Miniprotein binders against q53ft3. Designs and how they scored, part 175

Target 1, 195 residues: q53ft3
Amino acid sequence: MFGCLVAGRLVQTAAQQVAEDKFVFDLPDYESINHVVVFMLGTIPFPEGMGGSVYFSYPDSNGMPVWQLLGFVTNGKPSAIFKISGLKSGEGSQHPFGAMNIVRTPSVAQIGISVELLDSMAQQTPVGNAAVSSVDSFTQFTQKMLDNFYNFASSFAVSQAQMTPSPSEMFIPANVVLKWYENFQRRLAQNPLFW
Below, E stands for the ipSAE of ESMFold2; O stands for the ipSAE of OpenDDE; V2 stands for 0.75 times the mean of E and O plus 0.25 times the DockQ between their complexes.

## First folded at step 19 (miniprotein)

Design ta7 (at its last read DockQ between E and O 0.76; V2 from the best seeds 0.74)
Fold by ESMFold2, look of step 19:
Structure ta7 (fold): chain B 195 residues (1-195), chain A 97 residues (1-97)
Amino acid sequence: as target 1 above (195 residues)
Amino acid sequence: SDREELIRLAERAALKLRMALQWLGDGDPEFAKRIIEYAIRLLREIEELATTPEEEEIVEQAIEAAQEALQLLEQGKPDEVEEILQEAIELLEELIQ
């Protein structure tokens, strides 16, 4: 029903359903994540009068889960970008003795989505710095989607010298992908909502 | 005290009206309407706590503005709602001073 995307990672489309109305995505190495995108896949809408409350969970200094409401997704707004970099307890801030390397261990956070009544969601208040404006969120999502596509397509580029004879196969020159990417970026800079 | 509770409710109501503006800008007037309805419930609690004529007049005007915003949304006129909600927010900010 839902997808979860982090820049530089494969999109997750297989949430763990932990209850009829609750879905979870695991985020390993969450301390390196600044933004997450949560979106509806488009296959199953929310029931009438319902929507999704989106939470972020991270372990505190005692290893206990801390949950924070990031915001919402609804049939009318089926995707959102949330900034989580300011919500982590990690010590990424500069200090006067910055010569010391801090060993970082992998840890797992979660994105939770709870399907709830819109009237109940209206009473909830997200953390104030998590949600990105509609223009900014669409632009950031679109740019990261473009970057992911370009990086993916470029990984299949081959030179003519590397190609073996295979008359039934079709190939896309790498410069076509680059031209598409450059043109899309230009249009996005002119109007972030040109869609 | 009653004044402290009134201020807390006014801050919460103003926050909800700002959320509603955000959701209107995101193109979801249905959820924005639900948020405004909740804000009106908060405003009616403020009305019960108001003790001065100035407080009573301010909260009355805020309720009227929020109710007008709901009527416009039900008529499919979300473009006309932004300034009305901003007026209600400014009234609430005056109330908490």
Scores: ipSAE 0.725, ipTM 0.899, lowest interface PAE 0.8, mean pLDDT 78
Fold by OpenDDE base, look of step 19:
Structure ta7 (fold): chain B 195 residues (1-195), chain A 97 residues (1-97)
Amino acid sequence: as target 1 above (195 residues)
Amino acid sequence: SDREELIRLAERAALKLRMALQWLGDGDPEFAKRIIEYAIRLLREIEELATTPEEEEIVEQAIEAAQEALQLLEQGKPDEVEEILQEAIELLEELIQ
């Protein structure tokens, strides 16, 4: 039903189902993780009027699990990006996983998804700044990607006078790259999800 | 105190309305509606705690705004909801002052 993605790691599609309505992903080496993507696999939608509350668990200074509500996923928003970096000092929140005998390794954090009524979810308050706006995150990511690409490409920029003839190579004018960049930014600004 | 509770609830209601705006932006009007509905419940509680005509009027206006937002969402007009919810948030902020 759910997937979990950490950048640079393999996607997890096999959550541990700890209850009928509760799913858990293990996140080893969680201290190196900045963001987590939680998404629905698309195989099974939430029942009508239901969604998913997404929690993060990490060990506190005493090794006890601290659960925090990161945010939500719904049929209408089947994926979300959460920033989990910096949550280590956060206060625990009420969580639905406390009664569960979840075998936890102290060095492993967990993402928990609880399938709940939307009305119940509406009453819950995620920890601040955990939910990254998909638009903002994408915009930031895209902008960074674009900047990286532009910087990379620009580093190879030479004037025609500086070019060494290489008939076997194709050259792209820098202005084309710039135009592409500008157009992309424009489209991104209009609809961050245009792609 | 009742005043402290009113402020607490107003802050919570404002937070929920902001959350609703976020979820509208994320493209889930259904969940946004649920959040607004909950905010209205909070507003009703605030209304009960209001002690001055001014507070009562502010809360009433906030309720009306939130209800209008719901109606617009039900009509499939999410684009018109942002301004109304923002108004409701501002009204709640007045209560907190």
Scores: ipSAE 0.771, ipTM 0.928, lowest interface PAE 0.5, mean pLDDT 86
ESMFold2 (binder alone), look of step 19: mean pLDDT 88; pTM 0.882
OpenDDE base, second read of step 20: ipSAE 0.750; ipTM 0.922
ESMFold2, fold request of step 21: ipSAE 0.717, 0.718, 0.692; ipTM 0.892, 0.898, 0.888
ESMFold2 (binder alone), fold request of step 21: mean pLDDT 88, 88, 88; pTM 0.882, 0.880, 0.881
OpenDDE base, fold request of step 21: ipSAE 0.760, 0.758, 0.753; ipTM 0.925, 0.924, 0.924
ESMFold2, last read: ipSAE 0.712, 0.712, 0.716; ipTM 0.891, 0.893, 0.893
ESMFold2 (binder alone), last read: mean pLDDT 88, 88, 88; pTM 0.879, 0.879, 0.878
OpenDDE base, last read: ipSAE 0.751, 0.761, 0.760; ipTM 0.922, 0.925, 0.925

Design ta8 (at its last fold request DockQ between E and O 0.60; V2 from the best seeds 0.72)
Fold by ESMFold2, fold request of step 21:
Structure ta8 (fold): chain B 195 residues (1-195), chain A 97 residues (1-97)
Amino acid sequence: as target 1 above (195 residues)
Amino acid sequence: SDREELIELAERAALKLEMALQWLADGDPEFAKRIIEYAIRLLREIEELATTPEEEEIVEQAIEAAQEALQLLEQGKPDEVEEILQEAIELLEELIQ
């Protein structure tokens, strides 16, 4: 029902459903992530009067999950970019030796989506400045999807001499994808709303 | 105290009206309407706590602005509500002072 995208990573389209109304994406090596995109795949809308509350979870210094409300997605706004830089640590270096730092290994954070009534969501307050403006969100989401598609398609490029006959399949020359990518980026830079 | 509680509610209501403005800009008037409806509930609680004619007048004007914004949204006129909600937010900021 949902997708999750981080720049430079494969898009996740198969959320782990942990309850009837709760979905989770794992974010390994989360300390390197500054923004995350959450979006609806478009196949299953929220029921009328409902939407999704989007949370970010990371392990605290004790390894316990800390959940923070990032914002929302709805049928009317089915995608959003959330800034998570600055949410991954908040504890000062409070320890008795002053110079000793606690060594922490990279660990897995999570994006959680809870399907809830819009009236309940309206009463919740996200952590400040997590959500990016709709114009910035659209442009960033579109650029990331462009990069993801181009990198994915390019990974399958083969020369014609190396192709195995597959008469039931259709093929696209690799330069068509590149030309489309370049043209779309140019149009998006000229008018983010051209579509 | 009643004054401290009034300020807390006014800060929450202003935040909700700002959130509603953002959701209107994002093109989701349905969720924006529900946020404004919640903000009006907060404003009515502020009205119960108001003790001076100045406080009463400010909150009444904020309620009227928020209600006008809802009516415009019901009429399918989301482009017309930004100024009205901003006026309500400014009134709440005066109340917080």
Scores: ipSAE 0.733, ipTM 0.902, lowest interface PAE 0.7, mean pLDDT 79
Fold by OpenDDE base, fold request of step 21:
Structure ta8 (fold): chain B 195 residues (1-195), chain A 97 residues (1-97)
Amino acid sequence: as target 1 above (195 residues)
Amino acid sequence: SDREELIELAERAALKLEMALQWLADGDPEFAKRIIEYAIRLLREIEELATTPEEEEIVEQAIEAAQEALQLLEQGKPDEVEEILQEAIELLEELIQ
């Protein structure tokens, strides 16, 4: 029903179902994780009037789990990005997962998803700044991608005086790349969905 | 105190309306509606705690704005909702000053 994605790691599509309405992903070496994507697999939707509350759990100094509400996923918003870095100092939230035998490995955290009524979810307050706006994230990602491409392309730039003839290769003036970059940025700023 | 409780509720209501805006932006008007409905309940509680005519007027305006937003969503007109919810949030901010 759910998937979990951490950058640089394989996608997790097999959550541990700990109850009829509760699912858990293990996150080893969680301290190196900045963001987590939680998403529906699309195989089974939430029942009508229901969604998912997404929680993060990490072991405190005593090895006890500290749970925090990150945000929500719904049929209308089947995926979300959460920032989990910096949450270590936060106070624990009320959570529906009870005393789970979390493997006391200090390096393993958990993502918990609880299937709940939308009306109940509406009354809950996620921890501040955990939920990342999808639009903002997309814009930031796109900008980083553009910058990466520009930097990559520009690293190959040579002056005409430095060029050696290569008849088998096509050359693009650096100014063309720059103009493309500037135009794309302008369009992106005007409408992030222009493409 | 009643004033402290009013402020706490107003802050919570404002936060909920901000959440509703975010969920509208994320493309889920259904959940946004649920959030707005809850915010209206909070606003009704605030109304009962209001002690001055000015507070009562501000809360009533916020309720009207939130209800209008809800109606627009029910009518499938989300485009006009953002401004209305923002107005309600501003009213709540005025209330807690």
Scores: ipSAE 0.772, ipTM 0.927, lowest interface PAE 0.5, mean pLDDT 88
ESMFold2, look of step 19: ipSAE 0.701; ipTM 0.891
ESMFold2 (binder alone), look of step 19: mean pLDDT 88; pTM 0.882
OpenDDE base, look of step 19: ipSAE 0.771; ipTM 0.929
OpenDDE base, second read of step 20: ipSAE 0.771; ipTM 0.929
ESMFold2, fold request of step 21: ipSAE 0.717, 0.703; ipTM 0.895, 0.891
ESMFold2 (binder alone), fold request of step 21: mean pLDDT 88, 88, 88; pTM 0.882, 0.883, 0.882
OpenDDE base, fold request of step 21: ipSAE 0.768, 0.768; ipTM 0.926, 0.927

Design ta9 (at its last look DockQ between E and O 0.73; V2 from the best seeds 0.75)
Fold by ESMFold2, look of step 19:
Structure ta9 (fold): chain B 195 residues (1-195), chain A 97 residues (1-97)
Amino acid sequence: as target 1 above (195 residues)
Amino acid sequence: SDREELIELAERAALKLEMALQWLADGDKEFAKRIIEYAIRLLREIEELATTPEEEEIVEQAIEAAQEALQLLEQGKPDEVEEILQEAIELLEELIQ
């Protein structure tokens, strides 16, 4: 029903079902993970009026699981990116998972998904604003980076009449940089994730 | 105390209205509606704790804004909801101070 993706790893599409309404993905070597994507596979939607609460679990210094609510996925928003790098020292949340039947080793964290009523999910509060869901924020940062590059490069522009001879140097006409900048902005506006 | 409980509820209600705005921006009107409905439940608890006319007026205005937001969502007009919910959040922030 669900998928789980960590950058640089194979996507997981076969969750361990630990109850009728509870699913778990194991995350070995969890200390190297900064972000996790959780998504619906798309073949089986949540029942009407239901959605998924998404939790992160890691073993504390005593080897006991610490569960934290990351956020939600729903039929209306079937995927989400969660930042977990700052949560590995965080305070635990109330959670619906059994502690001992899920956590197997100290080096393995888990992503848990609990299918719940939307009304119940609405009452829950995720920890630390873990969800990363702002395409507009990504676009704004990327635009600022592009502006900075263009302004920096163009500050060195000279006309051919002003050039000092430098036969060992290679030069790029300023119009190439401008043309690339305009083309990249257009492509980014059409699809912020084209890269 | 009643004032401390009122502040706690107002902080929670404001957080829920902020969550609803985010879920509307992400395109999930149904879950946003459920979050707003829960926020209204919190606001009615605040209404019972209000002790001054200023507090009573603020929470009444916040309830009216949240109810109007729900009505606009039912009419299929989510674009008009953002400003109304932001007004409710500002009222709650005033109540917290």
Scores: ipSAE 0.733, ipTM 0.897, lowest interface PAE 0.8, mean pLDDT 80
Fold by OpenDDE base, look of step 19:
Structure ta9 (fold): chain B 195 residues (1-195), chain A 97 residues (1-97)
Amino acid sequence: as target 1 above (195 residues)
Amino acid sequence: SDREELIELAERAALKLEMALQWLADGDKEFAKRIIEYAIRLLREIEELATTPEEEEIVEQAIEAAQEALQLLEQGKPDEVEEILQEAIELLEELIQ
């Protein structure tokens, strides 16, 4: 039902189902993790009127798990990005996972997803700054990617006079790249999900 | 105190309306509606705690704004909702002051 993605790591699609309505992903070496993406696999939607509350658990100074509400996923928003790097000193919130004897290794954090009524979810308050706007995150990521690409491509830019003839190679004018970049930015600004 | 409780509820209601805006932006109208509905419930609680005509008026306006937002969402006019919810948030901020 759910997937979990950490940058630079393999996607996790096999959550531990700890209850009928509760799923857990283990995140080893969580201290190196800045962001986590939680997403629906698209195989099973939430039942009508239901969604998922996404929690993060890390060991406190005493080794006890501290659970914090990161945010939500729904049928309407089936994926979300959460920043977890700043949560190490956060206050614990009420969490649906407290009764579960989840064997924790000190270096392993957990992402918990609880399937809940939307009305109940609406009453919950995620920890501040954990939920990254998908639009903003995507825009930022895309912008960084575009900038990186542009910088990379531009570093190879030469004038026609500077070109060494290479009949076997195809050349793309720099202005085409720029035009693409500008068009992409415009489209991104209009609809970050145009792709 | 009743005033402290009112402020706490107002802050919470404002936060919920902000959340609703975010969820609208994310494209989930259904959940946004649920959040707005909850915010309205909070506003009703605030209304009960209001002790001055000014507070009552502010809360009433906030409720009207939130209800209008909800109606617009139901009518399929999400583009008009942002301004109205922002107005409600501003009203709540006024109430806290």
Scores: ipSAE 0.776, ipTM 0.930, lowest interface PAE 0.5, mean pLDDT 86
ESMFold2 (binder alone), look of step 19: mean pLDDT 87; pTM 0.871
OpenDDE base, second read of step 20: ipSAE 0.775; ipTM 0.930

Design tb1 (at its last look DockQ between E and O 0.63; V2 from the best seeds 0.69)
Fold by ESMFold2, look of step 19:
Structure tb1 (fold): chain B 195 residues (1-195), chain A 97 residues (1-97)
Amino acid sequence: as target 1 above (195 residues)
Amino acid sequence: SDEEELIMLAKWAAILLRKALDMARKGNTERAKYLIEKAIEYLRRIEKLATTPEEEEIVEQAIEAAQEALQLLEQGKPDEVEEILREAIRLLRELYQ
């Protein structure tokens, strides 16, 4: 349902689902990460009236994890870039994943997505310094992300003859990835700020 | 693929039912009913995609549970829907776990 990308790293498309409406990605070596992209996967959007609140949590074993709200993904903005360099350890506004007994590992931060009703999201205030910093950086980052995602997903494409049914394995049809890539490139060329 | 679509629909339906349960607990019966109706729409789409007897039985039972929960809410009994909605959610997890 969701993907998580850091420049120069393998895209993550298999979130740890900790509740029906809560999804987590691990970010090992988080101190080397400046930006993270969270995006919707698949062709079925959020149900009407819903979206995703995106949180960040430092590796911390002092108690229930504290999560910092970075921002949102919605049907109107199905991908978003968040700056995580410069966030302060120990700051947080809520414990949206707290009782889930999420595994905490030293040196591994986490990105959490909580699916919420849009009117519930309107009550939430992101931390103020998570925004992308410039148009040139945004365009370059976005283009590198598009290339990375397309190349990564395409490298895992399999033909029907190569498929083996496996409950622990998930596949992306190459045709879907190509259609997404072509649409993104067209829209970006028409309006670099379309999202 | 149809299996991938079925799995995504099941995840969305389970989320809709979870939010309906949350609304019922808060006494927001009209919002809970709306969310259950949306979940049933997703379940009907799953029903069209199901190809095995196991999948068909699961989605049929999930629809029945969601419809029972909806009836209880229409009767003004929001406190009585929790176990029924949790059962529907558990059934949907069998489709995507």
Scores: ipSAE 0.662, ipTM 0.868, lowest interface PAE 1.1, mean pLDDT 77
Fold by OpenDDE base, look of step 19:
Structure tb1 (fold): chain B 195 residues (1-195), chain A 97 residues (1-97)
Amino acid sequence: as target 1 above (195 residues)
Amino acid sequence: SDEEELIMLAKWAAILLRKALDMARKGNTERAKYLIEKAIEYLRRIEKLATTPEEEEIVEQAIEAAQEALQLLEQGKPDEVEEILREAIRLLRELYQ
């Protein structure tokens, strides 16, 4: 349902579902992460009147999780880039993940997505430094992310002759991925905020 | 694929029902009703995509539970809705877990 991508790392498409409406990605070695992209997967959008609140969690000095609201993903904005490098010393806010016993390992942060009603989301205030403010930084991050994704996806490319029948899996031709990548790069170059 | 769509719909339906449960607990009956109605719409779509007797049975039971919850809310019995909605959510989990 959701994907999480860090530049230079493998894309994550399998979130841990910690509740019906809450999903968590683990981010190991989070101190080296500057930006994270969260995006919707699949063809079915949010139900009408719903979206996702995106949170970042890091351990505090006591080892307790500190959750901060980064921003939102919605049908109108199905992907978002967040700067997390400056959040490591921030104060915790009210978050929907507090009651959840999420097993944490040292040096692992988390991205949490809580599916919320849009009117509830409108009442929430993201941390001010989570938004990518510079177009240049955004473009650079996006480009690195795209490159990483392409490299990752291409590493799994197999010829049709090498494929084993898997009726439950969908396959995408490598050429489609390449075309998408090229088209996306072109659009990004034209307008870094085209989405 | 139809199977992937079914799984996604089931997840969304479960989310809707969970939100409905939350709204019911908060006393927001109208919003809870709305969310359940939306969940039923998704459940009807799942019903059309179901290919196994097990899936058909699960979705049928989930629809019945959702409808019962809706009726209870209409009757002004929000306290009785929680268990029913939890069961419906449990049923839906069987479709995507």
Scores: ipSAE 0.744, ipTM 0.906, lowest interface PAE 0.5, mean pLDDT 86
ESMFold2 (binder alone), look of step 19: mean pLDDT 89; pTM 0.901

Design tb2 (at its last look DockQ between E and O 0.65; V2 from the best seeds 0.69)
Fold by ESMFold2, look of step 19:
Structure tb2 (fold): chain B 195 residues (1-195), chain A 97 residues (1-97)
Amino acid sequence: as target 1 above (195 residues)
Amino acid sequence: SDEESLIMLAKWAAILLRKALDMARKGNTERAKYLIEKAIEYLRRIEKLATTPEEEEIVEQAIEAAQEALQLLEQGKPDEVEEILREAIRLLRELYQ
């Protein structure tokens, strides 16, 4: 349903579902992370009138979670980039994740996604430091994300000699992924904000 | 695959029913009814994808619970829908857990 990507790390595609409408990704060694990408994963979009509020959580010195609203993902913007480097010592905000008693180490933070009605989301204000701060930083993060996506997809490549026929499955040729990767890099170099 | 689609539809239906329960608790009966109606649409899609007798029974019971909750809201009895909606949500968890 959701994916989470940090530059230089393997894409996470299996969120922990902690409630019907709440999903969580663990971020070990979060102090080394500056940006996180959250995106919709799967073939069925949000129901009409709904979207996802995205939160960042880190443990305080007592192990208690401190949650901050980063922003949103919606059918109209199914992927979003959030800066978290300035949030690791900030104060929490109101959040829909309950008082969960989660045992965590000081080096593990979380990304939480709460599925909400769009009307409810309109009343929420993200913390000001979550936006990408500069074109150079955004471009560097985007290039690393692009490399990570390409490496991930390429790790599943097989030749025809390695294939077993599977008529009920759909496949994407590896060359399609490479072409997308190359086109995206070219467009990013021309206009870092084209996407 | 059809299995992946069934699981995603079940998760979305459960979310719609959870939000309907929240609206009913707040006294927003019209919004609660709308959300239940949308959940039933998702349940009907799950019904078409179900391939095992267990899946078919689960979705049938979830539809019946959602329809009962909708009727209670139409009768002006929002206080009576909580247990019924929670049961429908529990049934849907069996499809994706």
Scores: ipSAE 0.665, ipTM 0.874, lowest interface PAE 1.1, mean pLDDT 81
Fold by OpenDDE base, look of step 19:
Structure tb2 (fold): chain B 195 residues (1-195), chain A 97 residues (1-97)
Amino acid sequence: as target 1 above (195 residues)
Amino acid sequence: SDEESLIMLAKWAAILLRKALDMARKGNTERAKYLIEKAIEYLRRIEKLATTPEEEEIVEQAIEAAQEALQLLEQGKPDEVEEILREAIRLLRELYQ
């Protein structure tokens, strides 16, 4: 249902579901990460009145996870870019992941998405520096992200003859990916904050 | 695909039921009811997409559980809803695990 993308890294589309309403992506070598994009994959939107609260977790000095609210994704805003580089030394806040036994590896941060009611989300306050402040930085990151995604996706392109039947998997034609990429670039060029 | 849609719908339905359970625990009966009703809507969609007897049985049982939970809330028995909702969620997990 959710995707996570770091510029220069492979896109993640398989979140670990740690609860019915909670999803986690691992971010190895998180210290090198400046920005993260979280987006909805889905053909099926959030149920009416629901969205996703996006959290970042890094280990504190004691190795305990520190969770911070980055922001939100919703049907109206199905993707978001977050700056996480400045959060790595921050203090933790109340978070919905605290009771979860999430296996942590050293140097691995996490992006957590908690599906929440919109009215509950409205009461939450994201960390102030998580929002991308400059349009230029946002555009650059987005472009790098798009390029990375396209390159990654294209690397898995196979002909129909090369495909092994996998009923549990869906396949997307390469031309669809390209079309999406081109359309997204166009929209980005028109308005970097179109989402 | 229909199968992917079914899986996604099942996940959403499970989320809705989980939230309903949370609301019920908090004493927010009206919101819990609303969430269950929404879950039932998703379950009905899943029912239409089900292609195997197993899927059909699972979704039917989930609908029954959700309806029972709703009825219990209407009767002012929120304490009895948790087990039923957990079962419904468990059933739904079988669709997407």
Scores: ipSAE 0.730, ipTM 0.899, lowest interface PAE 0.6, mean pLDDT 86
ESMFold2 (binder alone), look of step 19: mean pLDDT 88; pTM 0.895

